# VHH binders against q9y6x5, part 61

Target 1, 379 residues: q9y6x5
Amino acid sequence: LPPKLLLVSFDGFRADYLKNYEFPHLQNFIKEGVLVEHVKNVFITKTFPNHYSIVTGLYEESHGIVANSMYDAVTKKHFSDSNDKDPFWWNEAVPIWVTNQLQENRSSAAAMWPGTDVPIHDTISSYFMNYNSSVSFEERLNNITMWLNNSNPPVTFATLYWEEPDASGHKYGPEDKENMSRVLKKIDDLIGDLVQRLKMLGLWENLNVIITSDHGMTQCSQDRLINLDSCIDHSYYTLIDLSPVAAILPKINRTEVYNKLKNCSPHMNVYLKEDIPNRFYYQHNDRIQPIILVADEGWTIVLNESSQKLGDHGYDNSLPSMHPFLAAHGPAFHKGYKHSTINIVDIYPMMCHILGLKPHPNNGTFGHTKCLLVDQWCI

## First folded at step 21 (VHH)

Design kb8
Fold by ESMFold2, look of step 21:
Structure kb8 (fold): chain B 379 residues (1-379), chain A 124 residues (1-124)
Amino acid sequence: as target 1 above (379 residues)
Amino acid sequence: QLQLVETGGGLVKPGGSLRLSCVVSGFTFSSYAMAWVRQAPGKELEWVSSITGSGGSTYYEDSVKGRFTISTDNAKNTLYLQMSSLKPEDTAVYYCARVHYVWHSGRWTPFDHWGQGTQVTVSS
């Protein structure tokens, strides 16, 4: 009867992990559904911005979550991964779960997707879990499936977020084959558990499921550090975000700060806000600071200390290492179809189509995803 | 007055067949997914098979695929499990259950009503 969709994210799942590691459960999922091999995400290639882009179809400059760390000079508000609950930050867009649950005879459920525990436009997901990284995948899945099965009005849109393989990618680096193989096997087992639970409950036939991610991961090294303290006294600026895209709020003349930084490293591009490349779609929001520093792939911006991370993300969104994948299964999707690439902002209008929702104005192109869907003519 | 009553268990030699039945009363049979769940001695409950409330889709745990068939007969309000090529590891108490979450002992659990169970023993 009413179309239903479960959107799942495994954070930091680099697209080429699919070619380089074994995923028997995910491969079975793909065989009976669709795969998009590379999803071009939004710059900056960070967790909060890209998860919000998926559910709004907007570039970061348009939805206002422009980084994992933000500062608003007028209100003096700060945003971080530990301080993310103020609706002020989220209110520049309307995510799909809000639109969905405002429809007649519909509700939305969420297990820890970024923003789902915030009352955006005074509206919070109908059912949700407050974010807590210690909550197991099993408990997240149990709550989501309980809400999908039992709720009245029915839950027609649900989200589920898991922190791996991002956490382990930072810890080990993506080139650590032994540790990443162990981590990715655990992820595949969780996908198997998801599919088995949906089958056990009789939900599998009529539930559309998207499994995707927000970004990839690249290898870091102590040999690839950019020391800002070598180029500029930290008293001349406020540091809003550090690496791999630093956000710089000058305390003195902006041009002077820029001049001190512009030749700091051949492995870092320094942009005045008005000079940020147009292809980033990353200029037209007051939360984007006057100067940004963009490190080359695998380089880490530091103040005067070593980095503890062996892997990182946030780099240029043209880099294949920053790209996730998308897989999907359900009555809306073809079976056994592979597609090379879409933009991450294209996911939103596709989801709206599946759910029968009128999309808000967005940056996605529905035509890019038509070939995934059984009800659309493709070529 | 909701009831689920399993029958059809027994002793069978390896390679044999049994058909389990679950007669249902007290609710609209087509409104809920139904499941078979088993418990071997000393082990936890294990999901075996499910059928959707619409009757259009069937699902099986991997170890029973190709050997077991779940079905319904709405005229008789009966759920079936046809078991073939039985193995000693299929020995268990088999329950039919209605798929609906219920709050039990501090958590949501996916089956709100159960039958009494029927013993299946596969032995030489």
Scores: ipSAE 0.669, ipTM 0.901, lowest interface PAE 1.7, mean pLDDT 93
Fold by OpenDDE, fold request of step 22:
Structure kb8 (fold): chain B 379 residues (1-379), chain A 124 residues (1-124)
Amino acid sequence: as target 1 above (379 residues)
Amino acid sequence: QLQLVETGGGLVKPGGSLRLSCVVSGFTFSSYAMAWVRQAPGKELEWVSSITGSGGSTYYEDSVKGRFTISTDNAKNTLYLQMSSLKPEDTAVYYCARVHYVWHSGRWTPFDHWGQGTQVTVSS
């Protein structure tokens, strides 16, 4: 039988949560598998971009999902979490589930992973759930495991997405130990449910499972706000995305807009598109707006309104607070091995290897994950 | 034509042992993962243990680990659950179930066939 892989994402699971909270189920999972303590995600450190990077191995500029909110000036189309179903936005890359199910005798399944309910390159996941945040983890897990167990052709790649602890991180802030302890306990319990379900079904030893996340979370405060309205009139630009990386579409001369914003706050870097630092790999896409504003860690860009969020993400991808983790278990992975760090784009070539898929051109480095895999030499 | 018949239940004192048996018919026993599940009064159905069709892997719910042992005799088409160090909280009807998803009551369920169950009562 072909190898099988389940990719699970708990949105906004900051890497250091593992050090600061108890995760009996996850730790057991790790004990029997592998852990990457820190995963350097892609800039911007947002949900849609990073989830797509995981499954494409591409930087955001390459796969075209450059933010949770996007605007294309040519087509005049908008992208958002409530408007993400147009293949136009996804077609600049080929996600792994498409690659997988285009192979003979294989199919893909997805439970609400970003992009999985969209026909990409005229191919939609063989099995998928339409995104609905109200659907329980149990139901998602049930469907995924059903597809993994009963499908013909067999599901060999599946994705499972869950919105926590991101939502709670936004609400409570990552430094709220009381609330976050409760939230993270629930996450651990869900991991327990996942493992138990797989054992119940007799899949545990034969299924490769990756548990990861797209980004972390940093503490925000009402005392750390950057008010754009104090620097520039709203009539001079269109806001495509706001915080912590604002995407600015000037309505007047770009230079004039830039000059009004460049000194708006000492806690915000303002970049013309061509001046965006190379290390972000966030320049070579038309969907990136002419000006971007990047707030410092923990600072929130606002207009005339204060933010209610106590936590946020999207900041510099070099910040530890933005980094998720990766844990994995299954026949492809070692047992009891811990690794320091990988890049989030490295996950794609690893998954391709596990599944025996030829990867599309990508920005990942397979060598970075070799130590996780039983069939590879660790260097 | 498919049938699962559980036996071996009974009344036992805490710390005691029981061995449950499940004889299956109507399908190739070794082709399916099999499970024991239990339901206590007023509680939800609880998974107890599973064994793969090959018999190569066994799994247990955390509360029964180290106490229960699942096994099969393919020649006899029989699934077993050896229970030791029984506790009052183990009191339930125990069912033998074939692991295979089926649409039932508006949802997919992981077990397509069950037996009638056998009552296990652990009481001093």
Scores: ipSAE 0.898, ipTM 0.966, lowest interface PAE 0.5, mean pLDDT 96
Fold by ESMFold2, fold request of step 22:
Structure kb8 (fold): chain B 379 residues (1-379), chain A 124 residues (1-124)
Amino acid sequence: as target 1 above (379 residues)
Amino acid sequence: QLQLVETGGGLVKPGGSLRLSCVVSGFTFSSYAMAWVRQAPGKELEWVSSITGSGGSTYYEDSVKGRFTISTDNAKNTLYLQMSSLKPEDTAVYYCARVHYVWHSGRWTPFDHWGQGTQVTVSS
């Protein structure tokens, strides 16, 4: 009789898409469950860091996945979205699927969630798919439902990741109503397929399902470029990550590099590591470089060339355009309840509660999510 | 051995009613979700309705919701589909199936055992 949870992410699903586009299937899901209208994510508002924050309840500085591109000066190791398999990067935290499957008579399953094909603390998800963006949503879903239905010991925690609407948001930009309407309708159809599959299998009544995302998307333009080569020579620094939060490792005197950059553009904030605003919780990890550059919303940091992206994310996490939503349905959740906001790190202790797991130390606040849950006093 | 046997099909006029039965043996009936699936002439298999092993929840494909009712009688090890307000587009072979994944034709498929099917024909 163990509680079960399926955690689903549609990458780059901006919270206000819900009110600006039609989602008949998702709206029915919400109507019969709960909605958090805005989830305040973690800085930087990038894919790998925020997916790991969801499953660890930790700020990026605490879990160690501080960007999609990283460098560790002690080990000389490099991380990227095509070079992400070294457990070294992931081992500063324990994600929920590891904790879950170490419990007696429990398994975890994963279809493409970042980190689930890596042996973290020598532990990999009991059932998983190696990441491959060419695998269809239907195949990912079929594997997840097969593992939920057939596995012994039972799968009690499962994850499912899909690359849209992030990929299309980058390609078209969130303001392209015609193309984004088509993309978002397709995603709503996939949500309809997910719910129908769970009903067909008789899983729907006893499975808790969270549908969420890691970040939003903002409109970019060829008219909003910040050209670093106009301000500083390549030879003065090593570029660890570029846009919209650049990570700069100086090759010469750090103060000299800072001074060359600080007036480069009025649309970019330049921070020495010790001066990064405390509200970012983005300072206390060796993987955060000595200088970071933070572009204003909709601005793109480039070297000497144009950008092909029409939408981007990674900006200040106070920006509404960077915020995803969270919807949930299942025996643990109320029906027809809407909540304005939570922090993305609050999702982890809520999931631990639902699964009956003791959470590791984390930055989430269980009290922020208790009104979503039927077994909690809200007031 | 596991066995599922459908009965109750036949010819019925539009607006009519029909009750399908599926007698089950060879497994603990209440331990599995059960489904009705249909195949119209020249069409793909289509899920119609499911019931949880506990009997606590029932689910229906949109086109049959409000017209069909799935139920079980555990004492008789029997699954039912009560069909009302039948339409010509409900014409199909109806199968009862046990929900359990099996490897079939190069993929995991959600029904490991099927009945022989029973023909339902809705026409004037």
Scores: ipSAE 0.739, ipTM 0.922, lowest interface PAE 1.3, mean pLDDT 94

Design kb8
Fold by ESMFold2, fold request of step 22:
Structure kb8 (fold): chain B 379 residues (1-379), chain A 124 residues (1-124)
Amino acid sequence: as target 1 above (379 residues)
Amino acid sequence: QLQLVETGGGLVKPGGSLRLSCVVSGFTFSSYAMAWVRQAPGKELEWVSSITGSGGSTYYEDSVKGRFTISTDNAKNTLYLQMSSLKPEDTAVYYCARVHYVWHSGRWTPFDHWGQGTQVTVSS
């Protein structure tokens, strides 16, 4: 039988939630499979960029989805959560579902993963749902399992996206133990439902399943605001993205805008594009604006004196609070193995290996994930 | 053409045993996962157990683990459910079903063909 893989993301699942909350279903999944305790994601630690990095193995500068809000100066195009369908934005890379379904006798299925309802390189996922946040997890799962069970040619790669715990993390903040406990218990129940559905259908032992996330979450506060209005007049720039990584397109001399911003707050780093630290791998794409502002953890960039956010993400990818986890189960994976860390870009070459696909050029290192895999020598 | 026929139900005392059989015709038995599903009076359908088409893997709902055993005999095109240590809460109509999605009542549902059901009654 051809190898099969289901990739599942629970958005905003901070790695240390596993140690601070109870997950009987997820812990049983891990016990029968593998755990990577911390996944180092890519900068900026936002949803669209990191989901595309998982499926392409590329840094944001290389795959072109550099933020959840973007502007392309040449084409004058805008990208946002509500305006994400133009293939222009996605075509700088080839995601794994495209490569997979172009193989002989294979197809791909998707329930809501970013980009799967877009015809990337004139190829859309073989089976997909148009994004709609009102569709329940049960319906998303039912479609995925229907496609895995019934399709000809068979679905060999499927992906499933869920908005929690990210939505609740923003709303309550990660330090709200009562609300986050309730939210995380619901997520664990959904993982239990996933496993039960796969068992009921006879899919469990021969399907490889990865459960992961794109980023974590940190606590925000009204005491940690950076007010841009106190440093620079709105008329001097166009704001492409605001917090916690602001993207600034100058309307006047770039050096003058930089000088007005560089001493605005000790809790914010201001970078000219050419001065962005190399460790971010966030410089070599025209969609990255001439000036970016990077707030310190837990600080919020605002245009006035208030913010309604209680939790946020997007910060420096070296911060443990920004890191998700990865768990996996299936015939390709060891049982009962725990691994300390990988890079999020390492997931792509590992998935290509499991599926027998030739990876496109990427930034992942297959060697980092060898110890997770039964068919590899762990050295 | 395609048929599933359950037999083996009956009345049994708590702690007793029964073996349910489901004889299948009209399809390649080993190509599909098969399931047992039950319904107590006035209750929703409840998945009980599944077996892969290869016969290599078996799965059980938590309340029946260790008491029920699902198996197949490919030569006889027959699915079995061996039930032991029966409890009053196991009282239900038991159906065998083929695992394959079908469009029904406005959604995809995971079982396209069902038997007529066989009654299991566990009472003192």
Scores: ipSAE 0.730, ipTM 0.920, lowest interface PAE 1.4, mean pLDDT 94
Fold by OpenDDE, fold request of step 22:
Parts: structure tokens; C-alpha cells; sequence
Structure kb8 (fold): chain B 379 residues (1-379), chain A 124 residues (1-124)
């Protein structure tokens, strides 16, 4: 039988939650599989970019989803969570489900994973749910497992996306132990439901399952705000994205805008596009605006308005608070193995290997995940 | 015609044992995962146990782990559920079900065929 893989994302699941809270179902999943304790995600550490990096193995500058909010100056198009259906934004890369479907006798399924409801390179996921945050996990799980079990050609790759604990992290802040404990318990219960469903269907031993996330969460405060209006008049620029990485499109001379912003706050770095640090791999794309502002961890960039978020993400991808985890179980994976760290782009070549797909050129390193796989030699 | 016929139910005391049988016909038994499900009065259908078509893997709902054992005899086209250490909360109609999704009443359900069920009553 062809290998099958289910990729599950719990949005905003910070890696250290595993150390600070109890996850009996997830721990059992890990005990019978593998754990990567920390996954270094891509900059910026936002939802759309990182989810696309997982399934492409590319840095944001390469796959073209460089933020949750984007603007293309040539076409004057906008991208946002409410406007993400134009293939224009996604076509700079080939996600794994498209690669999978280009193989004979294979299909892909998706429950609300970013980009899966868009025809990318004229190929849309064989089965997919339109994004709707009101749809329960149970319904998403039911559809995904139905497609995994009842499809022709067979579904060999599936994705499942869930909005928690990100939404709650934003609402309560990651340091709210009482509320986050409740939220994370629910997440663990959902993992239990997932495992039980797979066992009920008799899929558990034959299905590879990856549980991961796109980013973590850092604590924010009303005491840590950077007000851009204190530094520059809003008439001098267009804001494409705000916090914690602001994308600035100057309406006047770029240098003048830069000079007004460069010393705006000691808790914010201001970069001309060409001066963005190489380690971010966030420079070589036209969708990156001429000036970006990067707030320090826990600081929020605001205009003349108050922030309501107690937690946020999008910060420097070297920060541990931004890092998710990866757990996996199935025929491809060892049992009871823990690994310290991988890069989020490393997931793609691993998944391609598991599925027997030839990967597109990518930024991942297959060698980083070899120790997770039973068919590989781990030195 | 596909048919599933459950037998073996009855009245037992707490701590007692029962062995349920399900004889299947009309399909290749080993080609499908099979499951036991149960429904108590006034409660929703609950999954109890599953076995893969090959018989190589068995799974159980947490409340029955260590007490129930699912098995198959392919030569007899029969699915079994050995129940031990029975509790009053195990009282239900038990159904043998073929694992395969089917559209039913406006939703996808994981079981396309099941039998008439057999009553299990655990009471002092």
C-alpha cells in the first residue's frame, strides 16, 4: 500500500507548553512515536507564511507568502486572511499536496490548511473544506478521516488545521496559566479524539501522522507599545502590515521615511529592505516592502489606537517563544525517540521522503530528520 | 446481500463475562476493519473496539481496555468480543459494524453496515 501521511497543525502551539502543562494524549502519542522539542520556524513568524513553509520547504522570500497581509505594488493586489484566494499569491511555490496529486493514483485532502482551497499551478486539493472557523474539530476530523478511508484515487496526503491555541493565546496571553491550562487541555483532548478516530477506523498502524504548529506565542502588554504616530505622520506612508513586523510603503522619499523611523523606539529595529539581516531569509521578494520594522519580543507596534492582544507572534524566529514543536507517529517513524531541534523547512523533504515524492528545490535539510525515520541511518 | 448477525448477549452479574459473536456474509471479511459499537438507553452510539482486516491490530475504547478482547476467525467469517469484568455501565445493545464511511442522514458515518445488535445487561 502506498504510504499515507496526515499533517496536523494546532496554530500557535508554543514548544515549551509541553514542559509546562500536562498532555496525556499527546504524551502517549509521543511515547509511541517521535518528538522534536523545538522547531525553528521562518521569519516572519506568522500563520500563512509558516504553514506554507511547512508544505514547501521554502523560506518566505522564496515561496512568496511573506506575511498574513501583503501588497503587490505592480498589480496593486492585496492579500489578507479575508482575501487569500487569488492563485497569484501562492504560485511562486509548489506545495506538497500539488506534487502529490501530480502522481498517478494519488489524491490529497485538506481541512482548512492555508492555500488548500486555492488552485495553485492550476491544481487544487482533491478534497478540501472551505475555511470556516466555526466548523468544529470533530467535523474537520470526520471529513479528513472519511477522505483518508473513502477516496478514489486514494488520499495519500491530508492536512488538518485547527485555530487553537493561537486564538486563546492572543486573547489571554501565554502567561495566563489558568486560562491556558484549560485551553491546552482541550487541545490534548482533541488529540485524543484524533487518535481514537484513527484507531476506530483501523488506520493507526498504517497512517503516518505529524502533529506540529506554525509558531509560538509571546506575552504582550499595554506597557510595551511602540506608537508609530509619535515618530512619523501617517500621510507619509502606507501601512501594509502592522505588528510585530510592520511593512512600510513610503509615500515620500524612502530615506526620509527611514530617517523618521530609525530612532522611533529602542525596542524596534528599522530596516531598509536591502539591509534586512541575512539570517531572516526575508529580502529577495518584491512583496517585501521597502521598509520593515521589527519590534522586540513582547513589544507591540501600534498606531493611534490601543492593542487588545495579550499575546502575539511574528517576532524574530530565533526566539524560543516563537518556536513550535513536532511530534509524529506511524510506520515511517521510530518509537520513543526525541530530537532537540530542526528547522521548519526540514519538514517538507521529510514528508516527501515518507510519501515517495521527489521534492522541489527547497531550503530544508533532509539530514536533520533522518534520526526520526526508521528507514534511515542515524549517526 | 450483506449481513451481520450478532449473538451472545445476555444478563450477567457485575464481574461476569460474556462472549459476543458476529457472523458476517456477503463480503470478504478480511478486506475490512471491523468494530464493535454499543448503545445504552438514552445515550449515543459509542465505539468499543476495532480490529484491522488483517487481524494484526486491535484497539479499544479506554473504558474497556484490559477487560474486552476483540478477535476474528476468518475461516468462520466471525468477529468476537470477549467481555470480562463486566460493569453495570457496560449495559447496552452491542452491534457488530463494518468500518467504511457512508453518507447517512446528512453526514458521513464510519460504519456502512451493522447487525440487529445483541443486548448485554449487567445487573446485580
Amino acid sequence: as target 1 above (379 residues)
Amino acid sequence: QLQLVETGGGLVKPGGSLRLSCVVSGFTFSSYAMAWVRQAPGKELEWVSSITGSGGSTYYEDSVKGRFTISTDNAKNTLYLQMSSLKPEDTAVYYCARVHYVWHSGRWTPFDHWGQGTQVTVSS
Scores: ipSAE 0.899, ipTM 0.966, lowest interface PAE 0.5, mean pLDDT 96
Fold by OpenDDE, look of step 21:
Structure kb8 (fold): chain B 379 residues (1-379), chain A 124 residues (1-124)
Amino acid sequence: as target 1 above (379 residues)
Amino acid sequence: QLQLVETGGGLVKPGGSLRLSCVVSGFTFSSYAMAWVRQAPGKELEWVSSITGSGGSTYYEDSVKGRFTISTDNAKNTLYLQMSSLKPEDTAVYYCARVHYVWHSGRWTPFDHWGQGTQVTVSS
């Protein structure tokens, strides 16, 4: 039988949650598989960009999903979570499910993973659910496992997405032990449900499963606000994306806008596009706006309004609070092995290897994941 | 015609043992995973155990691990569930089911065929 892989994302699962809370089901999953304790994600550390990096192996500047909110000055198109269905935004890269489906006797399935309900390069997942946050995990799991079990051609790659603990992290802040304990327990229970379902169906031993996330979460406060209105008139620019990495489209001379913002706060770095640090790999795309504001960890960029979020993400991708984890189980993976860190773009070449796919050019390094795999040599 | 017939249920004291059997006709085990599920009065259907078609892998719900054993005899076309150290909480109707998704009542369900069930009662 061809190798099969299920990729699962729990949005906003910060890596150190594993150290600070109890996860009996996830720990059991890890015990029988592998763990990468920290995954360095891509800048900016937002949902759509990082999920697309996982399945393309590319930095954001390369795959073209550079934020959750984007604007293209040439076509005048907008991208947002409520407006993400135009292939225009996704076609700068080829995600793994498309590559998989172009192979003989293979199909892909998806339960609400970003981009999976869009025809990319004129190819849409053979099986998919339209995004709907109201759909339960159980229903998503049921569809995914049904497709994995009954499809012809067989589903060899599947994705499953869940919105927690991100939503709760935003609402409560990651430092709220009481509420986050409850939320994270529920997540662990869902992992238990996943494992049980796979066992019930007799898929557990033959299915490779990766559980990961796109980013972490940092604590925010009403005492740590950067008010742009104090520095520049709103009429002088258009805000394409806001906190914690604001994308600024000037309506007047760019230099004038920059000069008004550069000293706005000691807790915010202001970059002209050409001056964005190379380490972010966030420069070489027309969808990146002329000026980028990057708030320090835990600071929120606001207009003349107060923030409602007690937690947020999108900050510097070198910050531990922004890092997710990766756990995996299946015939391709070792048992009881822990690894310290990988880059999020490294996941793509690993998945391609597992599935026997030729990877598209990517920014990942297969060597970083060799120690996780039973068929690879590791020192 | 495909058929599953469960037997072996009964009344047993706590700590006792029972062996359930499920005789199948119309298909072969090697092509399908098989499962035991149970339903207690007033409770939802609960998965108990599964075995792959090859018989190479067995799986159990956490509450029955170490106490229950699922197996098959291909020559007899029979699925078994050996239950030991039975508890009152194990009281339920036990069903054998073929693992294969089917559209039913507006949703996909993981079992396309069931037996009539056999009653297991654990009581002092």
Scores: ipSAE 0.884, ipTM 0.961, lowest interface PAE 0.5, mean pLDDT 95

